# VH-VL binders against Coenzyme F420H(2) oxidase (fprA): the designs that were tried, part 27

Target 1, 148 residues: Coenzyme F420H(2) oxidase (fprA), of Methanobrevibacter arboriphilus (b1a7s3r263to410)
Amino acid sequence: VTIVYDTMHYSTQKMAHEIAEGIMAEGYDVEMFFLHEDERSEIVKSILDSKAIAIGAPTINDEPYPSIGDLMYYLKGLRFERTGIKRKAVTFGSMGGKGGTPASLGKDLGEYGFDVVDTCEVYYVPDEEENKACFKLGQKLVEEAKKI
Below, E stands for the ipSAE of ESMFold2; O stands for the ipSAE of OpenDDE; V2 stands for 0.75 times the mean of E and O plus 0.25 times the DockQ between their complexes.

## First folded at step 17 (VH-VL; framework fv_dargistotug)

Design x5 (from w5 with heavy chain T30I; at its last look DockQ between E and O 0.94; V2 from the best seeds 0.00; counts 0 for: pae E 2.03 > 2)
Fold by ESMFold2, look of step 17:
Structure x5 (fold): chain C 148 residues (1-148), chain A 120 residues (1-120), chain B 106 residues (1-106)
Amino acid sequence: as target 1 above (148 residues)
Amino acid sequence: QVQLVQSGSELKKPGASVKVSCKASGYDFIYYAMNWVRQAPGQGLEWMGWINTNTGNPTYAQGFTGRFVFSLDTSVSTAYLQISSLKAEDTAVYYCARSRYTLGRWFDYWGQGTLVTVSS
Amino acid sequence: DIQLTQSPSFLSASVGDRVTITCRASQGISTYLAWYQQKPGKAPKLLIYGASTLQSGVPSRFSGSGSGTEFTLTISSLQPEDFATYYCQQLKSYYTFGGGTKVEIK
């Protein structure tokens, strides 16, 4: 499983780590990518080798963070429905205002050939119950991917 | 409150077996892996491996792949360490300790330890 | 297998002293290192994780530093309750412990 995220105040990074905990609790490896640090070609290669992905970004005025937008545009061009499997996906993110980024990303991924199984959005910093929700999101992603 | 409560001390003869229990309470058992650590009398800490409390799959450190078996009973939030064909050098305190599943996971809560003594 | 070497293995000190314990890894482990305190007859207690982050409830006189292969635990002003054995643990691969440093009353 491949997790790609961007973050402003570490909140989305905390969510990404909890999702990874849930995936590893199911016995599967995770490759994690932070868009500021990692090369796009390696991210795309990891996605192509994965049955499941998690994509997260914070919301800026109800729009995804710019670095995620570049990745999403690239994924749009690849037409993943042609690759022989329908990969599972989840989206996640934090908000400081109106929100809506996880749902928007999920809609886009669905158009790009992914089966988006769930989303998770928190206000600013996840609390303990929201951390558990992220853990369960990771478990759900694996359970759905096993159906492929 | 988070607690890990281990079974009591054991006195065994060489060749016997022992099963140490570690009962977890105060948290959701599957959110943390369970680790086993050995400490021989007057010696340092030695990591033996861990078990995935969600899947039941163990990972053993080098030197612990033979006579040592990790197992679970998730219905009572309990992890077990079984040691077969006991040898005198197995005399030690055995600890359970929890950690998260991913890289860099530290052991934030420990059991009180179980002394296993192997002597003729 | 990543080996950790602690030094010194034994340290004699007085209340109020500044003490420093060193942990060296046989290969790079980034900041994946924790420090534990163990008193006689007791289970180890987590002090520091991520090389430098204090665990909740740990007094501020404890501090950690380092990355890569060289790490230190510092007690700025030793207190009576700090006489114990201290262990480092690498958390990169197969979670080995250092050999321990016993801090005793001078």
Scores: ipSAE 0.504, ipTM 0.808, lowest interface PAE 2.0, mean pLDDT 86
Fold by OpenDDE, look of step 17:
Structure x5 (fold): chain C 148 residues (1-148), chain A 120 residues (1-120), chain B 106 residues (1-106)
Amino acid sequence: as target 1 above (148 residues)
Amino acid sequence: QVQLVQSGSELKKPGASVKVSCKASGYDFIYYAMNWVRQAPGQGLEWMGWINTNTGNPTYAQGFTGRFVFSLDTSVSTAYLQISSLKAEDTAVYYCARSRYTLGRWFDYWGQGTLVTVSS
Amino acid sequence: DIQLTQSPSFLSASVGDRVTITCRASQGISTYLAWYQQKPGKAPKLLIYGASTLQSGVPSRFSGSGSGTEFTLTISSLQPEDFATYYCQQLKSYYTFGGGTKVEIK
């Protein structure tokens, strides 16, 4: 399972880690990438080798955080629908206003050939219950991936 | 409050078996993995391995395979360490300690320890 | 496997002293290091994680620093309750503990 995220104030990062915990709790391996630090080629390679992915980004100006743009553009060009498998996906993110980033990302991933199974969005810093929700999101992702 | 409560001290003869329990409370059991740590008298801490509290899958550190078995009873939020064919060298305090599942996570809560003495 | 070497193994100090304990890793572990305090007959207590983050409830006289292969635990002013054994732990590849440093009364 590949988790890719960016963050503005570490909230989306916290979510990513909880999702990872959920995935690991199910006994599956996780590769986590932070867009601010990691190379896109490595991220894409990991995604290609994964049956499931989690993409996370905060919302800014009612849009996904710009850094996610180049990755999504990369994924679009790879034509995942032609790979022979329909990878499972979840999207997540923190927002300070209207939100909508997870849904937007999910729509795009769906068009790229992914099966988006669920999303998680929080307002500012996730609380304990929201963290648990992210944990469960990771578990759900694995459960769906097992069907592939 | 988070608590890990272990079973009491054990005195065993060589060749016998012992089963130490670690009961967790104050948090959701499956959200944290459970680790086991050994400390021989006057010696340092040795990580023995961990068990996935959700799947029940154990991972043993080098040197702790074969005679050591991690198990669970999730219905009572309890982890177990069983040692078979006990040796004098197994005399130690055994601790359970919780951590998260991902690497880079520390042991934030520990059991009080269980002394296992193996003597003829 | 990653090995941790603590130095010194034993340290004699007085109340009020500045105490520094070193932990060296056999390979780079970034900031994946924790420090624990253990008193006789008691379980270890977490002091610091992430090499430098103080655990909640731990006195501010404790501090951790370092990255890569060399780390230090510092007690700015040793208190009577600080006489204990301290252990470092790497968190990068499963878990490994240092050999411990016993801080004794001079």
Scores: ipSAE 0.871, ipTM 0.937, lowest interface PAE 0.5, mean pLDDT 96
ESMFold2 (binder alone), look of step 17: mean pLDDT 93; pTM 0.950

Design x6 (from w5 with light chain Y94P; at its last look DockQ between E and O 0.86; V2 from the best seeds 0.72)
Fold by ESMFold2, look of step 17:
Structure x6 (fold): chain C 148 residues (1-148), chain A 120 residues (1-120), chain B 106 residues (1-106)
Amino acid sequence: as target 1 above (148 residues)
Amino acid sequence: QVQLVQSGSELKKPGASVKVSCKASGYDFTYYAMNWVRQAPGQGLEWMGWINTNTGNPTYAQGFTGRFVFSLDTSVSTAYLQISSLKAEDTAVYYCARSRYTLGRWFDYWGQGTLVTVSS
Amino acid sequence: DIQLTQSPSFLSASVGDRVTITCRASQGISTYLAWYQQKPGKAPKLLIYGASTLQSGVPSRFSGSGSGTEFTLTISSLQPEDFATYYCQQLKSPYTFGGGTKVEIK
């Protein structure tokens, strides 16, 4: 079971859907959560049941979107490094200025016990080429997850 | 320029087989799933199923899980519909149409259709 | 399977008329609905997706609305090229088409 996680933001939502398309193109199911619409316990349960995750958030004031911060704090406490499996992850997001949220989230996930395979960040809304990059990111995530 | 070009009309006898092709151009073939839609003379549209153009795995609608086979040749960006043991009731126009993989997938581009006529 | 019921199945109209076609689903499908136009001997053409989003290149006289179980396609001022059969398609549970609505010259 592979999950794609997203926050409620139009550009970030569009990227999440393209990543999900890439995962499904590889023949694997996606469980998609919108942080503002779903319970944190259900999101964490899905992550624990998965070999691979995708986490996305837009950048606001050069900081991660606040709702994703709560999730990241919770993931830090779950001790994923103790499971004996290094789950695969990707991070993504949109920016209107400096950006950097996907890289920051990726660094944090690495510290929490995930193998962060790649990141994808776009300016404002993804264009055609950026949509294809998100699609390929989903495919790459599945490819990497199959190695475990 | 997105284009789906289907093979020409076929006239067949009952019991024969036919293979309809749908060649895609102007886009990345595996970026979209390929659907097949049947339209019998004077009737509406009937979804037959789809094929995952990346994995080659078909999904068939109920009623199409026997004599109908979807396949691909990704090297030439082509999807195929094969119908075996043709019956008179198989006389129809067969369309290919592309969609994305996730839920809510509308069909934005269609092939021109292939008329298959089955007569004795 | 989710049943789609289109009404009317047939209508006769004049150029310039406002035309409304209804599609009703047997159960809720959110906004997972598309509308297609088909002329004799031609493939269907996508007009509306997501219940209300106009496909690129489709004239603005076409519009769609609805959510859940009831949906409409409206042509605000019918043109000669709009005489065709119109189909709705639900995309929640793969996949069914409505029975069609044939729009003819009065």
Scores: ipSAE 0.522, ipTM 0.815, lowest interface PAE 1.8, mean pLDDT 85
Fold by OpenDDE, look of step 17:
Structure x6 (fold): chain C 148 residues (1-148), chain A 120 residues (1-120), chain B 106 residues (1-106)
Amino acid sequence: as target 1 above (148 residues)
Amino acid sequence: QVQLVQSGSELKKPGASVKVSCKASGYDFTYYAMNWVRQAPGQGLEWMGWINTNTGNPTYAQGFTGRFVFSLDTSVSTAYLQISSLKAEDTAVYYCARSRYTLGRWFDYWGQGTLVTVSS
Amino acid sequence: DIQLTQSPSFLSASVGDRVTITCRASQGISTYLAWYQQKPGKAPKLLIYGASTLQSGVPSRFSGSGSGTEFTLTISSLQPEDFATYYCQQLKSPYTFGGGTKVEIK
């Protein structure tokens, strides 16, 4: 399972970690990438080798955080629908306003050939319950991936 | 409050078996992994491995395969360490310790330890 | 495997002293390090994780610093209850511990 995220104030990062915890609790390995630091080629390679992915980004100006844009553009060009595998996906993110990033990302991933199973969005810093929700999101992702 | 309570001290002869219990309370048992750490008398700490409290899958560190078995009873939020064919060098305090699943694993809560003495 | 070497192995100090314990890793481990305190007959107690993050409930006189291969635990003003053995631990499998540093009363 590949988790890719960016973060503005570490909230989306916290979510990513909880999702990872959920995935690992199910006995699966996780590769986690931080868009601010990691190379896109490595991220894409990991995604290609994964049956499931989690993409996370905060919302800024009612849009996904810009750094996610280049990755999504990369994924679009790879034509995952032609790989013969319909990978499972979840999207997540923190927002300080209207939000909508997870839904937007999910829509795009769907168009790229992914099966978006669920999303998680939080307002500012996730609380304990929201963290648990992210944990469960990770578990759900794995459960769906097992069907592939 | 989070608590890990282990079973009492054990005195065994070489070749015997022992089973140490670690009962967790104050938190969701499956939300955290359970680790085992050994400390021989007057020595340092040694990580033995861990068990996935959600799946029940154990992972053993090098040197702790074969005679060591991690198990669970999730119905009572309890982890177990069984040591078979005990040797004198198995004499130590055995700790259960809680951690998260992901990388960067530290042990935030510990059992009080269980002394296992192996003597002829 | 990653080896952690603590120094000194023994340290004699007085109440009120500034105490510094060093942990060196055989290879770079970024900030994947924790510190524990252990008193005789007791389980280890987590003090610091991620090299510098103080565990909740731990006195502020404890601090951790470092990255890569060299780390330090500092007690700004040693208190009577601080006489104990301290261990560093690297946070990646197989989660090895340092050999420990016993802080004794001078």
Scores: ipSAE 0.824, ipTM 0.923, lowest interface PAE 0.5, mean pLDDT 96
ESMFold2 (binder alone), look of step 17: mean pLDDT 92; pTM 0.942

## First folded at step 18 (VH-VL; framework fv_dargistotug)

Design y1 (from x4 with heavy chain L103M; at its last look DockQ between E and O 0.95; V2 from the best seeds 0.77)
Fold by ESMFold2, look of step 18:
Structure y1 (fold): chain C 148 residues (1-148), chain A 120 residues (1-120), chain B 106 residues (1-106)
Amino acid sequence: as target 1 above (148 residues)
Amino acid sequence: QVQLVQSGSELKKPGASVKVSCKASGYDFTYYAINWVRQAPGQGLEWMGWINTNTGNPTYAQGFTGRFVFSLDTSVSTAYLQISSLKAEDTAVYYCARSRYTMGRWFDYWGQGTLVTVSS
Amino acid sequence: DIQLTQSPSFLSASVGDRVTITCRASQGISTYLAWYQQKPGKAPKLLIYGASTLQSGVPSRFSGSGSGTEFTLTISSLQPEDFATYYCQQLKSYYTFGGGTKVEIK
């Protein structure tokens, strides 16, 4: 499973780590990528090798962070529907206002050939219950990926 | 509030077996793995491996793949270390410690330790 | 496994001294290193994680630094309660511990 995220503050990073914990609690490996530190080619290779992905970004000015948008356009061009595998996906993010980034990313991934099984959005910084929700999101992603 | 409480000291003969318990409380048991650490008298710490408390799957460090078995009873939030065919060199304090599942995660809470003494 | 070489093995110091303990890894471990304090008859206590992050409740005189293969634990002004054995632990693969550094009163 591949987790890709971007963050303005550490909130989305914390969510990504909790999702990873849930995935590993189910006994599966995780590759984690931070868009500002990792190369796009490595991220795409990991996604192509995975049956499941998690994509997260914060909302800024009620819009997705630009670097995630560039990745999404790249994924659109790869035509994942041609691979014969309908990969599972979840989306996540933090908000300070209207929010909606996870839902928007999920809609786009669905158009790109992914089966988006759930989303998780938190206000500002995840609390303990929201951390548990992210953990469970990781578990759910694995449960859904096993059905492929 | 987070606690790991281990079973009491054991005195055994070579060739016997022992089962050490580690009961967790104050947190959701399956959110953390349980690690086992050995410390022989006057010696340093030695990581023995861990068990995934969600799946029950153990991972053993090199040298601990034979006579050592990790197991669980999730209904009582308890991890177990069983040592068979005890040898004198198994005399040590055995600790349990929790960690998250991902790589690079530290052991934030430890059990008090269980002394296992093996002598003829 | 990744070997950790901890030095010195033994250190004699006075209250108020600055104490530095080093831990060297046989290969790069990024910042996946923790430091523990252990007093006789007690379980180890986490001091530092991520090479440099202080665990909650640990006095600020403790600090950690380093990345890759070389790491240090520093006690800026040694206190009576700091006389103990200190261990580093790598958390990249198979979670090995250093050999320990016993800090005793001079």
Scores: ipSAE 0.551, ipTM 0.824, lowest interface PAE 1.8, mean pLDDT 86
Fold by OpenDDE, look of step 18:
Structure y1 (fold): chain C 148 residues (1-148), chain A 120 residues (1-120), chain B 106 residues (1-106)
Amino acid sequence: as target 1 above (148 residues)
Amino acid sequence: QVQLVQSGSELKKPGASVKVSCKASGYDFTYYAINWVRQAPGQGLEWMGWINTNTGNPTYAQGFTGRFVFSLDTSVSTAYLQISSLKAEDTAVYYCARSRYTMGRWFDYWGQGTLVTVSS
Amino acid sequence: DIQLTQSPSFLSASVGDRVTITCRASQGISTYLAWYQQKPGKAPKLLIYGASTLQSGVPSRFSGSGSGTEFTLTISSLQPEDFATYYCQQLKSYYTFGGGTKVEIK
């Protein structure tokens, strides 16, 4: 399972880690990438080798955080629908006002050939319940991936 | 409040078996793994392994395979350590400790420890 | 397996002293290191995680530093309650501990 995220104030990062916890709790390994630090080629390679992915970014100016754009554009060009595998996906992100990034990312991933199974969005810093929701999101992703 | 409460001290003969319990409370049991740590008298800490509280899958450190068995009763949020064919060298305090599942995570809460004494 | 070597094994100090304990890893572990304090008859207590992050409730006189293969725990001004044994733990590949450092009163 591959998790890719960016963050502005570490909220989306916290979400990513909780998703990872859920995945690991199910006994599956996780490769986590932070867009601010990791190379896109490595991220894409990991995604290609994964049956399930989680992509997350905060919302800024009513749009997904810009850094996620180049990755999504990269994924679009790879034509995952031609790989013969319909990978499972979840999207997540934090917001300081109007959200929508998880839904936007989900829409795009769907168009790219992914099966988007669920999303998670939090307002500012995730509380305990929201962290648990992210944990459960990770578990759900694995459960769906097992069907492939 | 998060707590790990372990069973009381044990005195056993060589060759006997012992089962130590670790009851968790104050948090969702399956959200954290349980680790076991051994400490012989006057010695340092030895990580024995951990058990996935969600799947029940145990992982044993080198040197702690065979006679050592991790198990769960999730209905009562309890983890168990069973040691069979006890030896004098098994005399130690055994701790359970909570950790997350991902890499780089630490032991934030510990049980109070259980002394197991093996003596003829 | 990753091995951790602590130094010194024993340290004598006085109240108010600056104390430094070292932990060396047999291979690079980035910042995957934690520090624990253990008093006689008690369970270990988490002090530092991620090599340098202070656990909530731990006095600010405790600090951790390092990355890769060398790490240090520092007590800026030793207090009476700080006399104990300290352990480092690597968190990169499973959870092995260092041999411990006993801080004794001089």
Scores: ipSAE 0.869, ipTM 0.939, lowest interface PAE 0.5, mean pLDDT 96
ESMFold2 (binder alone), look of step 18: mean pLDDT 93; pTM 0.952

Design y2 (from x1 with light chain A34N; at its last look DockQ between E and O 0.94; V2 from the best seeds 0.72)
Fold by OpenDDE, look of step 18:
Structure y2 (fold): chain C 148 residues (1-148), chain A 120 residues (1-120), chain B 106 residues (1-106)
Amino acid sequence: as target 1 above (148 residues)
Amino acid sequence: QVQLVQSGSELKKPGASVKVSCKASGYDFTYYAMNWVRQAPGQGLEWMGWINTNTGNPTYAQGFTGRFVFSLDTSVSTAYLQISSLKAEDTAVYYCARSRYTMGRWFDYWGQGTLVTVSS
Amino acid sequence: DIQLTQSPSFLSASVGDRVTITCRASQGISTYLNWYQQKPGKAPKLLIYGASTLQSGVPSRFSGSGSGTEFTLTISSLQPEDFATYYCQQLKSYYTFGGGTKVEIK
């Protein structure tokens, strides 16, 4: 399972880690990528080798954080629908206002050939309940991936 | 508040078996892995392994295979350590400690420890 | 397997002293290192995780530094309650502990 995220104030990062915990709790391995530190080619390679992915970014100016657009554009061109595998996906992100990034990313991933199974969005810093929701999101992703 | 409460001290003969319990409270039991750590008298800490509290899958450190068995009763949020064919060198304090599943893990909460003494 | 070597094994110090404990890994472990404090008859207590992050509730006189193969735990001003045994722990490959450093009163 591949997790890719960006963050402004570490909230989306916290979400990513909780998703990872959920995945690991199910006995699956996780490769986690932070867009500020990792190369897009490595991220894409990991995604290609994964049956399931989690992509997350915060919302800024009512749009997904710009850096995630770079990756999404890359994924769009790879035509995952032609790989013969219907990969499972979840999206997540934090917001300080209107939000909408998880839904936006989900829509795009769906168009790229992914089966988006669920999303998670939090306002500012996730509380304990929201962290648990992210944990469960990771578990759900694995459960769906097992069907492939 | 998070607590790990272990069973009481044990005195056993060589060749016998012992089962130590670790009851968790104050958090969701399956959200954290449970680790076991051994400490012989006057010695350092030894990680014995961990058990996935969600799947029940145990992982044993080198040197702790065979006679050592991790198990769970999730209905009561309890982890168990069973040691069979006890030897004198098994005399030690055994700790349970929770950790997260991913990398960057740490043992943030520990049981109070259980002394197991093996003597003829 | 990754081995951790702590130095010194024993350290005598006085209240107010600056204390430094070293943990050396047999191979690179990035910042996957934790520090624990253990007092006699008690379970270990987490002090530092991720090489340098102070655990909540731990006094600020404790600090950790290092990356790769060399790590340091520092007590800026030793207090009476700090006399104990300290252990480093790596989590790069499973878990292993250092041999411990006993800080004794001079």
Scores: ipSAE 0.794, ipTM 0.916, lowest interface PAE 0.6, mean pLDDT 95
Fold by ESMFold2, look of step 18:
Structure y2 (fold): chain C 148 residues (1-148), chain A 120 residues (1-120), chain B 106 residues (1-106)
Amino acid sequence: as target 1 above (148 residues)
Amino acid sequence: QVQLVQSGSELKKPGASVKVSCKASGYDFTYYAMNWVRQAPGQGLEWMGWINTNTGNPTYAQGFTGRFVFSLDTSVSTAYLQISSLKAEDTAVYYCARSRYTMGRWFDYWGQGTLVTVSS
Amino acid sequence: DIQLTQSPSFLSASVGDRVTITCRASQGISTYLNWYQQKPGKAPKLLIYGASTLQSGVPSRFSGSGSGTEFTLTISSLQPEDFATYYCQQLKSYYTFGGGTKVEIK
């Protein structure tokens, strides 16, 4: 499973790590990428090799950060629906206002050929219950990916 | 409050078996992996391996793949270390310690240790 | 696999001394290194994780540094309660421990 995230604060990073914990708890490996530090070619390669992905970004001005938008545009161009495999996906993120980034990313991934299983959005920083929800989201992603 | 409570000291003869328990409380048992660490008298710490508390799948360090078995009873939040065909060299304190599942995590809570003495 | 060489294995020091303990890895481990303190008859206690981050409740006289293959634990002014054995632990592959450094009263 491939996790890609972007963040202005550590909230989305914390969520990504808890999702990874849930995936690892199910006995599966995770490859994690921070969009600002990792090369897009490596991210795309990992996604192509994965049956499941998790994509996260915070909301700013009710929109995702531009860098995550660039990745999403690139994924649209790859036409994943043509691979014959409907990869599973989840989206996640933190918000400081209106929110809605996980839902928007999920809609886009659905158009690109992914089966979006669930989303998770928190206000500012995840509390203990929200960390558990992210852990369970990772478990659910694996459970759904096994159905492929 | 996170706590790991281990079973009491054991005095065994060579060839016997022993089962050390580690009961966890104060946290969701399956959210953390359980590690086992051995310390022979006057010696350093030796990681024996870990068990995935969600799947029950163990991973053994090199040298611990034969007579050592990790198991669980999740209904009582308890991990077990079983040592068969005990040898004098197995005399040690055995610790359980929890960690997250991801690599590069620390052991933040430890059991008090169980002394297993193999003599005579 | 990754071996940790901890030095010195034994150190005699006085209260108030500055103590430095080193841990060298046989391969690069980034900052995946922890330090533990162990007193006789007790379980190890986490002091430092991620090479340099102090665990909650650990006195500020303890500090850690290093990355890659070479790491240090420093006690800036040794106190009576600091006489113990100290272990490094790598977390990159198989959670191996260093051989330990026993700090005794001079």
Scores: ipSAE 0.504, ipTM 0.789, lowest interface PAE 1.8, mean pLDDT 85
ESMFold2 (binder alone), look of step 18: mean pLDDT 92; pTM 0.931

